Miniprotein binders against ABC transporter G family member 3 (ABCG3). Designs and how they scored, part 19

Target 1, 243 residues: ABC transporter G family member 3 (ABCG3), of Arabidopsis thaliana (Mouse-ear cress) (q9zuu9r114to356)
Amino acid sequence: IAWKDLTVTMKGKRKYSDKVVKSSNGYAFPGTMTVIMGPAKSGKSTLLRALAGRLPPSAKMYGEVFVNGSKSHMPYGSYGFVERETQLIGSLTVREFLYYSALLQLPGFLFQKRSVVEDAIQAMSLSDYANKLIGGHCYMKGLRSGERRRVSIARELVMRPHILFIDEPLYHLDSVSALLMMVTLKKLASMGCTLVFTIYQSSTEVFGLFDRICLLSNGNTLFFGETLACLQHFSNAGFPCPI
Below, E stands for the ipSAE of ESMFold2; O stands for the ipSAE of OpenDDE; V2 stands for 0.75 times the mean of E and O plus 0.25 times the DockQ between their complexes.

## First folded at step 10 (miniprotein)

Design k3 (from j4 with L70F; at its last look DockQ between E and O 0.70; V2 from the best seeds 0.00; counts 0 for: pae E 3.6 > 1.5, pTM E .776 < .8)
Fold by ESMFold2, look of step 10:
Structure k3 (fold): chain B 243 residues (1-243), chain A 87 residues (1-87)
Amino acid sequence: as target 1 above (243 residues)
Amino acid sequence: SPEDLQRLARKIIELTREVFRALLLAKQGDPEEALRKIEDLERKLQELEDEIGKYSPEEAKYLQDEVEKFREWLEYIRKLIEELLRE
């Protein structure tokens, strides 16, 4: 996927600028992890949604998005999109939740083996939790936050997407859970899934796992390139990396 | 009592599974019977809401949230089954 001169605006009163994303350029290669990084209100979630074709009706997009060289919004089902906060069904086990998610979203799933569900469980390191109740409160005890976040991603993996967009995969995770998540996502990318996700901030250990970085501030792309080039760019200019 | 609230939580779990079994039945080719099962589950939801309503909001907050999620799933799956009936 690539984007060129991508601008997103929101029509609103009391704003002197409608531009949430301002002439952004970038790309994500197959099987890699591309990270959109920046502080709050930098435009990272808006850019992510623009690339996925999931902008709200109040937003206007200008510029071009290319998928396999073609100008298009991605059709639903060709990609996965994981929201920052995902509603899980605490009354189901992990396996049940993924099975019924596949039943709802895949045509002909009834005649397929459950291999897509088992593959998603394995890909997100959920094998030990597959028969546990998802839960969410004291009367339905279940998974911790890191496991719940991995279930939310596994839900999208049952679609067997070529590209997976994730809004803040580390949202509300402690440092150990965050590192496990990123190692898991790096492994997923190495198996052929193209990952594009947003991050508010990153530890040094997590930063080293990214393939490419799109650094945003106030809608502006301050840097786009490989992870090592990002460090060299800001170091050579005499400034510390802004993340 | 806490044991009564635990019993209600187990009922929610059982009813949630019944909703998804009804969806499966509809996809297996009997959406009319699936819709009848959904209608029975809507009645059971009302009974469950009435029973939870006997407790204060502070006692039953988690169950009230879970029942609302269950209602949303019922409505969603009902619409899916109705769409299958029109095919």
Scores: ipSAE 0.256, ipTM 0.690, lowest interface PAE 3.6, mean pLDDT 76
Fold by OpenDDE base, look of step 10:
Order: structure tokens, then C-alpha cells, then sequence
Structure k3 (fold): chain B 243 residues (1-243), chain A 87 residues (1-87)
């Protein structure tokens, strides 16, 4: 995926500027992890949504998005998008939830629904949780935040997307769960899935797993490039790395 | 009793699973039988609501939230089965 001069305007949400993203340029190679980093209100989630074609109706996008060198027409199933907050069905096991999600999303002739579910469970390191209730109601101990988040990602993987967009995969995760998430996603990328996700802050250990970084501040791209080049960029500029 | 509230919560969980089993049955080519199962689940929903209604709103608050989620799924899956019957 690549984007050129990507500008997003959104009326009514921000007193200071209608431009939420200001002429962003970047790319994500197949089978890599590209991270959009930035503070709250930096425009990171808006940029992610713009790339995924998931902007709200109140937003306008300018510029170009390319997928595999062609103007982005992302057909159904070609990409996944995981929201920051996802609704899970607490009354179902992880396997049941993924299976029924596949049943609802995949055409009936794709009987490979069982295999795609097991593949998704394995990909997201959910094997030990496959038969556990998702939970989330007061009467049953459910999955923890980390497991729940991996279930939400696994739900999109049943479609076998070439590109997966994830809004804040580390949101409300502890350091251990965050590291496990990133290692899991790195493995997923190594299997050929292109990952683009947003992060507010990163540990050094997690940071080293990213292939590319898009650093946003107030809708401006402060940096775009390889992870190692990011550290060098800020060092050479005499600024601490804002990571 | 707290134990009875837990029993009711477990019942909602099992009924929710049965809704999705009905969807599976419909997608497997028997939407008519699936619809009959949904109708049975609607009766069981009413029975469950009547049981929950014996508790105060404060005691039953969490059960009410869960039964409402069950209702929403039941209604959603019913519509999907009915669509399959029209195809």
C-alpha cells in the first residue's frame, strides 16, 4: 500500500483546524509492519481510517491511495480493519465466535470456514483459549484484555486479508501482553500479511519490531521511514526521539 | 438468591449458543427447522424474562443487560433465517 499527499478534513470535531491529516506520504510493503505513531489528536486514527477507506461520512479525503501500484479499490475481504473497541459475544467460546463470524462474513460456498477459523486461532496465539468463553459479563470470568484484543484481530483474519489495519492494538495492554501482541503480529506479517496500525506510545522492545514508522503530530508527518532511520533522524536533528 | 442469578446467567449463555446453532442449521440448508428453533427460543426468552422479573431491577440489572443482548441476537438471527427462506 502507498499513499501520496493524503489530506483529510473533518468538520465540526476540532476547533483549531478542519485538516486532521495534512499531506501525508508513505508506504507499507507486503509482509511488513508499518506503525502510525503519535499523541492523542495527532490524526493517527484518521490516517489509518483514510488508508482503509473507513472514514466517517463527515470526513473528506484528498490525495491518492495505491494498493499494489493501482488506485485503491479494496474489494470486500481484501483487507481487514480492527477497531480500537470491538464488540465480542461473551456467551460464545473463542472458537464459536470466530466460526460464527466466518459464517456471517464468508459466502456459503467457502466451506473452508473451519480451517480458516483454526488458522486464525493459531495465528493469534489463541489455541489455549479456543474453548474458553469470551465472557465479559459479571457472572463469568472472561478473557483478559490482551486475549480479547487477539480475538478481535482473529475475527478479521478469517477473511484472510492481504492488508490488516488495526487501530491501537496495544490499547489497555500491560507490557507483557503488549509484547506478546507485537510478536504475534510480527509473525503474522512474516506470513505475508501487511500490517498497518496505530500506536500512542511504544516501549523500546516493541519499537524494534516495527519495519516502518509514520510519526504524526497535529496532522503533520514529522517522520516517515524505517525504524532505524527514525532514531538517526532525531539524533541528527538534535532532538530526542519522540517515541 | 445469588445462586439463582448465576443459574439464570448460565441459561442466557446456553440460549445464546442455541441461536447461533439455529443460524448454522439454516446455512446448512434447513432454514425451516432453524426458524422453528428460533420460535422455541423466543418462548424460552419470555420464560426467562418472567423469571428475571421476580427480582428487583437492582438485583437483576446485569441479567437484564444480558437478556437484552440475547434478544438482539435472537431478532437479528431470525431476520437472517427469514431472508434465507425467501431465497
Amino acid sequence: as target 1 above (243 residues)
Amino acid sequence: SPEDLQRLARKIIELTREVFRALLLAKQGDPEEALRKIEDLERKLQELEDEIGKYSPEEAKYLQDEVEKFREWLEYIRKLIEELLRE
Scores: ipSAE 0.647, ipTM 0.884, lowest interface PAE 0.7, mean pLDDT 88
ESMFold2 (binder alone), look of step 10: mean pLDDT 83; pTM 0.788

Design k4 (from j4 with A9V L63M; at its last look DockQ between E and O 0.73; V2 from the best seeds 0.63)
Fold by OpenDDE base, look of step 10:
Structure k4 (fold): chain B 243 residues (1-243), chain A 87 residues (1-87)
Amino acid sequence: as target 1 above (243 residues)
Amino acid sequence: SPEDLQRLVRKIIELTREVFRALLLAKQGDPEEALRKIEDLERKLQELEDEIGKYSPEEAKYMQDEVEKLREWLEYIRKLIEELLRE
C-alpha cells in the first residue's frame, strides 16, 4: 500500500483545523509492519481510516491511495479493519465466536469452516483459549484485555486479508500483553500479511519490532521511514526521539 | 440469590448458542426449520426477560445488558434467515 499527498478534512468535531491529516506520504510493503504513531488528536486514527477507506461520512479525503501499484479499490475481504473498541459476544467461546463470525462474513462457497477458524486461532496465539468463554460481565469470568484484543484481530483474519488495519492494538494492554501482541503481529506479517496500525506510545522493545514508522503531530508527518532511520533522524536533529 | 443469577447467566449462554445454531441450520439449507427455531427462541428469551424483570435494576443490570445484546442478535439473525427464505 502507498499513499501520496493524503489530506483529510473533518467538519464540526474539533475546535482545531478542519485538516486532521495534512499531506501525508508513505508506504507499507507486503509482509511488513508499518506503525502510525502520535499523541492524542495527532490524526493517526484518521490517517489509518483514510488508508482503509473507513472514514466517516463527515470526512473528506484528498490525495491518492495505491494498493499493489493500482488506485485503491479494495474489494470486500481483501483487507481487514480492527476498531479500537470491538464488540465481542461474551456468551460464546473464542472458537464459536470466530466460527460464527466466519459464517456471517464469508460467502458459502468460501466458508471452509474449520480451517480458516483454526488458522486464525493459531495466528493470534489463542489455542489455549479456543474453548474458553469470551465473557465480559461480572457473572461470567472471561478473557483479559490482551486476549480479547487478539480475538478481535482473529475475527478479521478469518477472511484472510492481504492488508490488516488495526486501530490501537496496544490500547489498555500491560507491557507483557503488549509485547506478546507485537510478537504475534510480527509473526503474522512474516507470513505475508501487511500490517498497518496506530499506537500512542511504545516501549523500546516494541518499537524495535516495527519495520516503518509514520510519526504524526497535529496532522503533520514529522517522520516517515524505517525504524532505525527514525532514531537517527532525531539524534541528528538534536531532538530527543518523541517515541 | 447469587445461584439464581448464575442460572440466568447460563440460560443467556445457551440461548445465544442456539440462536447462532439456527443461523447455521439456515445456511446449511433448512431456513424454514431455522425460522421455527428462532420463533421458539424468541419465546424463551421473553420468558427470560420476564424472569430478570423480577430483580432490582441494580442486581439485574448486567443480565439486562446481555439479554438486550442477545435480542439484537436474534433479530439480526431472524432477518438473515428470512432473506435466505426469499432466495
Scores: ipSAE 0.701, ipTM 0.904, lowest interface PAE 0.6, mean pLDDT 88
Fold by ESMFold2, look of step 10:
Structure k4 (fold): chain B 243 residues (1-243), chain A 87 residues (1-87)
Amino acid sequence: as target 1 above (243 residues)
Amino acid sequence: SPEDLQRLVRKIIELTREVFRALLLAKQGDPEEALRKIEDLERKLQELEDEIGKYSPEEAKYMQDEVEKLREWLEYIRKLIEELLRE
């Protein structure tokens, strides 16, 4: 996926400026992890949604988004999009939730004898949790936040997407769970899935796992390039790389 | 009491799972039996809601929220089954 001169405006977003993303350029190579990083209100989520074709009706996009060199919205089933907060059904087990999600989303799921649910469970390291209730009910034990986040991603993997957009995969995760999430996503990318996601901030260890960084501030792209080049670029200017 | 409330949570979980099993039954080709199961589950949900009404609003607030979510799923799935019966 690539974007060129991408600008996004929002109706009534600000009194002085309605531009949320300002002339952004970038790309994500197949099978890599490309991270959109920046502080709150930097335009991260808006850029992610623009790339995925998921902008709200109040937004207008200018510029171009290319998928495999073509100016098109991605077809259904070719991509997944994981919201910052995904609503799970706590009264179902992990396997049941993924199964019924597939039943509702995939036409003819019952008659194709596909193991998309089991593949998603394995890809997100959920095998030991597959028969456990998702939970979150009062008075009952449930999955921890890291496991729940992996379930939300697994739900999108059921569609076998080539590109997966994730809004804040590390949201509300402790540092250990965040590192494990990124290792899991790196493995997923190495198997051919292209990942584009947003991050508010990261530890040094997590930062080293990214293939490319799009650094945003106030809608402006401050840097786009490989992770090592980002570190060198800001060190050469006499400043540590902001994250 | 915490034990009584935990029992009610287990009933909510069981009903929710049965609603989705009815959806599966309808998609497997028996939407008439699935609709009968949904109607029975609607009755059981009303009985559960009445049981929850015996507790104070503070004690029952979580349960009432969960019952409302379950009722929304029941209504949605009933509509899907009714569409299958018209085809």
Scores: ipSAE 0.488, ipTM 0.815, lowest interface PAE 1.5, mean pLDDT 78
ESMFold2 (binder alone), look of step 10: mean pLDDT 84; pTM 0.805

Design k5 (from j4 with V19L; at its last fold request DockQ between E and O 0.76; V2 from the best seeds 0.67)
Fold by OpenDDE base, look of step 10:
Structure k5 (fold): chain B 243 residues (1-243), chain A 87 residues (1-87)
Amino acid sequence: as target 1 above (243 residues)
Amino acid sequence: SPEDLQRLARKIIELTRELFRALLLAKQGDPEEALRKIEDLERKLQELEDEIGKYSPEEAKYLQDEVEKLREWLEYIRKLIEELLRE
């Protein structure tokens, strides 16, 4: 995926400039992890949504998005998008939830029922949780936040997307769960899935797993490039890396 | 009692599973039987809502939230099955 001069405007809710993203340029190679990093209101989630074709109706996008060298027409199923907050069905097991999610999302002829679900469970390191209730209320002990988040990602993987967009995969995760998430996603990328996701802040250990970084501040791209080049850029500029 | 609330929570789990099994049945080529199952589930869900309604909103808050979600899923799945019958 690549994007050129990508500008997003949103009317109404923000006291600030109607331009939420200001002429962003970047790319993500197949089978890599590209992170869009920035503080709250930096435009990171808006940029992610713009790349995924998931902007709200109130938003306008300018510029160009390319997928595999062609103008972005991402057909249904070619990409996945995981929201920051996802609704899970607490009364189902992980396997049941993924199975019925596949049933709802896949055409009948593509519904190779068992293989896609088990592949998604394995890809997201959910094998030990496959038969556990998702839960989420006081009467039903369920999965932890990190496990729930991996289930939400697994739900999109049943469609076997070539590109997966994830809004804040580390949100409300502890350091251990965050590291496990990133290692899991790195493995997924190594299997050929292109990952683009947003992060507010990263530990150094997690940072080293990213292939590319898009650093946003107030809709401006402060940096785009390889992870190592990011560290060098800020070091040479005499600024602490805003990571 | 806490035990009764736990019983009601288990019933929500069971009805949820039955609901999605009805969807599976419809997708397997028997949408008519699936609709009959949905009608039975709707009755059972109403009975469950009535039982939960006997508790205070504070005591039953989580059960109410889960039953509401189950109702939303039931209505959504009903529509999907009805669409399959028209195809």
Scores: ipSAE 0.710, ipTM 0.906, lowest interface PAE 0.6, mean pLDDT 89
Fold by ESMFold2, fold request of step 15:
Structure k5 (fold): chain B 243 residues (1-243), chain A 87 residues (1-87)
Amino acid sequence: as target 1 above (243 residues)
Amino acid sequence: SPEDLQRLARKIIELTRELFRALLLAKQGDPEEALRKIEDLERKLQELEDEIGKYSPEEAKYLQDEVEKLREWLEYIRKLIEELLRE
């Protein structure tokens, strides 16, 4: 996927043509992790949604989005999108939740020989939790935040997407859980899934796992390129990397 | 009491599983029987909603939220099964 001169405007109460993303350029190669990084209101979530074809009706997109060199929007069935906060069903076990999600979304699920549910469990390192209640409060004891986030991603993996868009995969995770999430996602990418996700802030340990970085500030792309080039770019300009 | 609330939590889990088993039954080719199970489940859920509603939000907010979510899922799945019958 690539984008060129991508601009997104939002109809606001005070300003109709307020630009949220301003002439952004970039790309994500198959099987890699590409991160869109920036502070609150930098436009990172809007850029993610524009690439996925998920902009709200109040938003207008200009510019071009290419998929494998073609100006095509992705069909909904060919990609996954993981919201910042995903509605889980605390009354189900992990396996049950993924099973019924597949039943609802996958035509012909009941006739498949290979289990997309078991594959998703394995891919997100959920085997030890498969028969555990999802829970989420004192009357339904269950998963911790890291495991819950991995379940939300596994739900999308059931559809076997080629590209996975994730809004803030590290949201509300402590440093150890965040690192484990990124290691899991890096492994998922190495198995052929193309990942594009947003991050508000990154630790030094997590930063080293990214393949490519799109740095946004106030709608502007400050840098796009490989992780090492990002560090060298800001060091050569006399500034530390703003991650 | 905490024991009463924990028992109601187990009931929510049981009804949730019954609901999704009815969905499975409909997808396996028996949406008429699935709808009959949904109608029985409607009665059970209404009784649960009535019992949970006797508690203050400070006592039972999490369970009241869970029951509301279960109601939303029941209505969604009922609609899906009804659409299957029209096919």
Scores: ipSAE 0.614, ipTM 0.881, lowest interface PAE 1.1, mean pLDDT 80
ESMFold2, look of step 10: ipSAE 0.578; ipTM 0.864
ESMFold2 (binder alone), look of step 10: mean pLDDT 86; pTM 0.841
ESMFold2, fold request of step 15: ipSAE 0.464, 0.612; ipTM 0.810, 0.875
ESMFold2 (binder alone), fold request of step 15: mean pLDDT 86, 87, 87; pTM 0.839, 0.844, 0.844
OpenDDE base, fold request of step 15: ipSAE 0.671, 0.649, 0.486; ipTM 0.894, 0.885, 0.821

Design k6 (from j4 with E59R D65E; at its last look DockQ between E and O 0.76; V2 from the best seeds 0.00; counts 0 for: pae E 1.9 > 1.5)
Fold by ESMFold2, look of step 10:
Structure k6 (fold): chain B 243 residues (1-243), chain A 87 residues (1-87)
Amino acid sequence: as target 1 above (243 residues)
Amino acid sequence: SPEDLQRLARKIIELTREVFRALLLAKQGDPEEALRKIEDLERKLQELEDEIGKYSPERAKYLQEEVEKLREWLEYIRKLIEELLRE
């Protein structure tokens, strides 16, 4: 996937807020992890949604998005999108939730020879939790935040996407859960899934796992390139890397 | 009591599973029986909601939210089954 001169305007509640993403350029190679980093209101979620063809009706996109060299081609049917917060069904087990999600979303699921549900469970390291209730409150005890986040991603994996967009995969995770998530995502990418996701902030160890970084501030792309080039770029300018 | 609310939570879990089993039954080729099961489950959900309503809103908040979610699923699944019956 690549984008060129990508600008997104959105109708805000403030009279003077019209551009959220400003002339962004970038790309993500197949089977790699490309991260969109930035603070709140930097435009990172908007850029992610623009690339995925998931902009709200109040938004307009200018510029071009290319998928496998196809000009103005919007991803459909071959991609997954994981929202920052996803509603799960606490009254179901992990396996049940993924099974019924596949039943609802995947045509011909009942007659397929592939075990998309079991593959998703394995890919997101959920084997020990497969028969556990998802839960979510004191009368339905279940999964912790990290496990719930992995279920949200696994739900999208039952569609067997080639490109997966994830809004804040580390949201509200402690450092141990965040590392497990990143190791899991790195392994997923190495198996051929192209990952593009947003992150507010990362530790030095997590930062080293990213293949490419798109650094945003106030809608502007401050840097795009390989992780090591990012570190050198800000070091040469006399400023530490902002994240 | 907390024990009563936990019992009601287990009833919600059981009811939720039956709703999705009805969806499965409809997809397996028996949407007529699935619709009858959904109608029975709607009745059972109402009885459960009435029982939960005997507790203070502060104590029953989570269970009331679960019933609302399940009612939305029932409505959605009923519509899917009715579409299958027309085909």
Scores: ipSAE 0.639, ipTM 0.889, lowest interface PAE 1.0, mean pLDDT 81
Fold by OpenDDE base, look of step 10:
Structure k6 (fold): chain B 243 residues (1-243), chain A 87 residues (1-87)
Amino acid sequence: as target 1 above (243 residues)
Amino acid sequence: SPEDLQRLARKIIELTREVFRALLLAKQGDPEEALRKIEDLERKLQELEDEIGKYSPERAKYLQEEVEKLREWLEYIRKLIEELLRE
């Protein structure tokens, strides 16, 4: 995926400039992890949504998005999008939830491939949780936040997307769960899935797993490039790395 | 009793599974039988809602929220089955 001069305007929600993203340029190679980093209100989630074609109706996008060198027409199933907050069915097991999610999303002939559910479970390191209730209320001991988030990602993987967009995969995760998430996603990328996700802040350990970084501040791209080049850029500029 | 609330929570789990099994049955080529199952499940869900309604809103808050979600899923799946019957 690549984007050129990508500008997003959004009316009414911010006292700030109608331009939430200001002429962003970047790319994500197949089978890599590209992170969009930035503080709250930096425009990172808006940029992610713009790339995924998931902008709200109140937003306008300018510029170009390319997928595999062609103007972005992302057909259904070619990409996944995981929201920051996802609705899970607490009364189902992980396997049941993924199975019925596949039933709802896949044509009948594709659904017959039961392997897609097991592949998703394995890809997201959910094997030990496959038969556990998702839970989420006081009467059902359920999964922790990290496991729940991996279930939400696994739900999109049943469609075997070539590109997966994830809004804040580390949101409300502890350091251990965050590291496990990133290692899991790195493995997923190594299997050929292109990952683009947003992060507010990262540990140094997690940071080293990213292939590319898009650093946003107030809708401006402060940096785009390889992870190592990011560290060098800020060092050479005499600024602390904002990571 | 706390035990009764736990029983009701288990019923919600069971009914949820049955609702999704009805959808599976419909997609397997028997939408008519699936619809009959959904109608029976709707009755069972109403009975469950009535049982939960006997408790104070504070005490039953989580059960009410879960049964409401189940109702939404049942109605959504009903519509999907009805669409399959028209095809």
Scores: ipSAE 0.730, ipTM 0.915, lowest interface PAE 0.6, mean pLDDT 89
ESMFold2 (binder alone), look of step 10: mean pLDDT 84; pTM 0.798
ESMFold2, look of step 11: ipSAE 0.451; ipTM 0.801
ESMFold2 (binder alone), look of step 11: mean pLDDT 84; pTM 0.802
OpenDDE base, look of step 11: ipSAE 0.695; ipTM 0.901

Design k7 (from j4 with E14R L63M; at its last look DockQ between E and O 0.72; V2 from the best seeds 0.66)
Fold by ESMFold2, look of step 10:
Structure k7 (fold): chain B 243 residues (1-243), chain A 87 residues (1-87)
Amino acid sequence: as target 1 above (243 residues)
Amino acid sequence: SPEDLQRLARKIIRLTREVFRALLLAKQGDPEEALRKIEDLERKLQELEDEIGKYSPEEAKYMQDEVEKLREWLEYIRKLIEELLRE
């Protein structure tokens, strides 16, 4: 996927500028992790949604988005989109939740859906948790936040997407859980899934796992390139790279 | 008591599984029986809501939240099954 001169305006967001994303350019190679990084209100979630074709009706997009060299919106089912906050069903086990999600979304024979569910469990490192209750409170004890976040991503994997867009995969995670999530996502990418996700802030260890970085500030793309090039670019300008 | 609230949580878990098993039954080709099961589960959910309503909001907050979520799922699945019955 690539984007060229991508500008997004928002109805009613005129406090500083009606442009939330300003002439952004970038790309994500198959099987890699491309990270959109920036502070709050930098435009990172808007850019992510623009790339995925998930902009709200109040938004207007200008510029071009290419998928496999074609200027076309991605077909439904060829990509996944994981929201920052995902509603899980605490009364189901991980396997049950994924199975019923697949049942609602995926055509085909019922027995084929079990294979898709088991693949998603393996891909998100959930094998030890598959028969555990998702839970979420003291009367339904279950998964911790990192495991719950991995379940939310696994839900989208049951559609077997080639490209996965994730809004803040590290949201509400401690540093250990965040590192595990990123190692898991890196492994997922190496298996052929193209990942594009947003990050507000990262540790040095997490930063080292990214393949490419799109750095946003106030709608502007300050940098786009490989992780090492990002460090060198800001070192040459006298500023540290990570936010 | 904490023991009573834990018992209510187990009832919610059981009802949730039955709702999704009814969805599975409808997809396996018997949406008429699935709808009958959904109607029975709606009654059971109402009884559970009434039982939870006897506790203070502070004691029963988690159970109230879970029942609300389950009611939303019941309504959604009922509509799906009704659509299947109309072909």
Scores: ipSAE 0.556, ipTM 0.849, lowest interface PAE 1.3, mean pLDDT 80
Fold by OpenDDE base, look of step 10:
Structure k7 (fold): chain B 243 residues (1-243), chain A 87 residues (1-87)
Amino acid sequence: as target 1 above (243 residues)
Amino acid sequence: SPEDLQRLARKIIRLTREVFRALLLAKQGDPEEALRKIEDLERKLQELEDEIGKYSPEEAKYMQDEVEKLREWLEYIRKLIEELLRE
């Protein structure tokens, strides 16, 4: 995926500027992890949504998005999008939830019932949780936040997307759960899935797993490039790395 | 009683599975029977809501939240089955 001069305007939500993203340029190679980083209100989630074709009706996008060198027409199933907050069905097991999610999302002829679900469970390191109730019940604890988030990602993987967009995969995760998430996603990328996601902040250990970074501040791109080049850029500029 | 709450929780879990099984049945080529199952499940869900309504909101909060979500899924799946009947 690549984007050129990508500008997003959104009426009514921001006091200071209708331009939420200001002429962003970037790319994500197949089978890599590209992160969009920035503080609250930096425009990171808006940029992610713009790339995914998931902008709200109140937003206008300018510029160009390319997928595999062609203007972005992402057909249904070619990409996944994981919202920051996802609705899970507490009264289902992980396996049941993924199975019925596949039933809802896949055409009947593509509904190869067992393989896509088990592949998604394995890809997201959910094997030990496959038979666990997502929400639990009054006498049994449900899944933790990190596990729930991996279930939400697994739900999109049943469609076997080539590109997966994830809004804030590390949101409300502890350091251990965050690292596990990023290692899991790195493995997924190594299997050929292109990952583009947003984060607010990362540890140094998590940061080292990214292939590319897009650093946003107030809708401006402060940096776009390889992770190592980011560290060098800020070091050479005499600024502390904002990471 | 705690035992009653546990019974109700098990009932919610069972009904949830049955609702999605009805969708599976419809997509397998029997939307008419699936719709009949949904109608029976609506009755069972109403009975469950009435039973939960006998508890305090504090005691039943978890069950109320899960039943509300189940109602939403049941109505959504009903519509999907009805669409399959028109095709």
Scores: ipSAE 0.718, ipTM 0.910, lowest interface PAE 0.6, mean pLDDT 88
ESMFold2 (binder alone), look of step 10: mean pLDDT 83; pTM 0.790

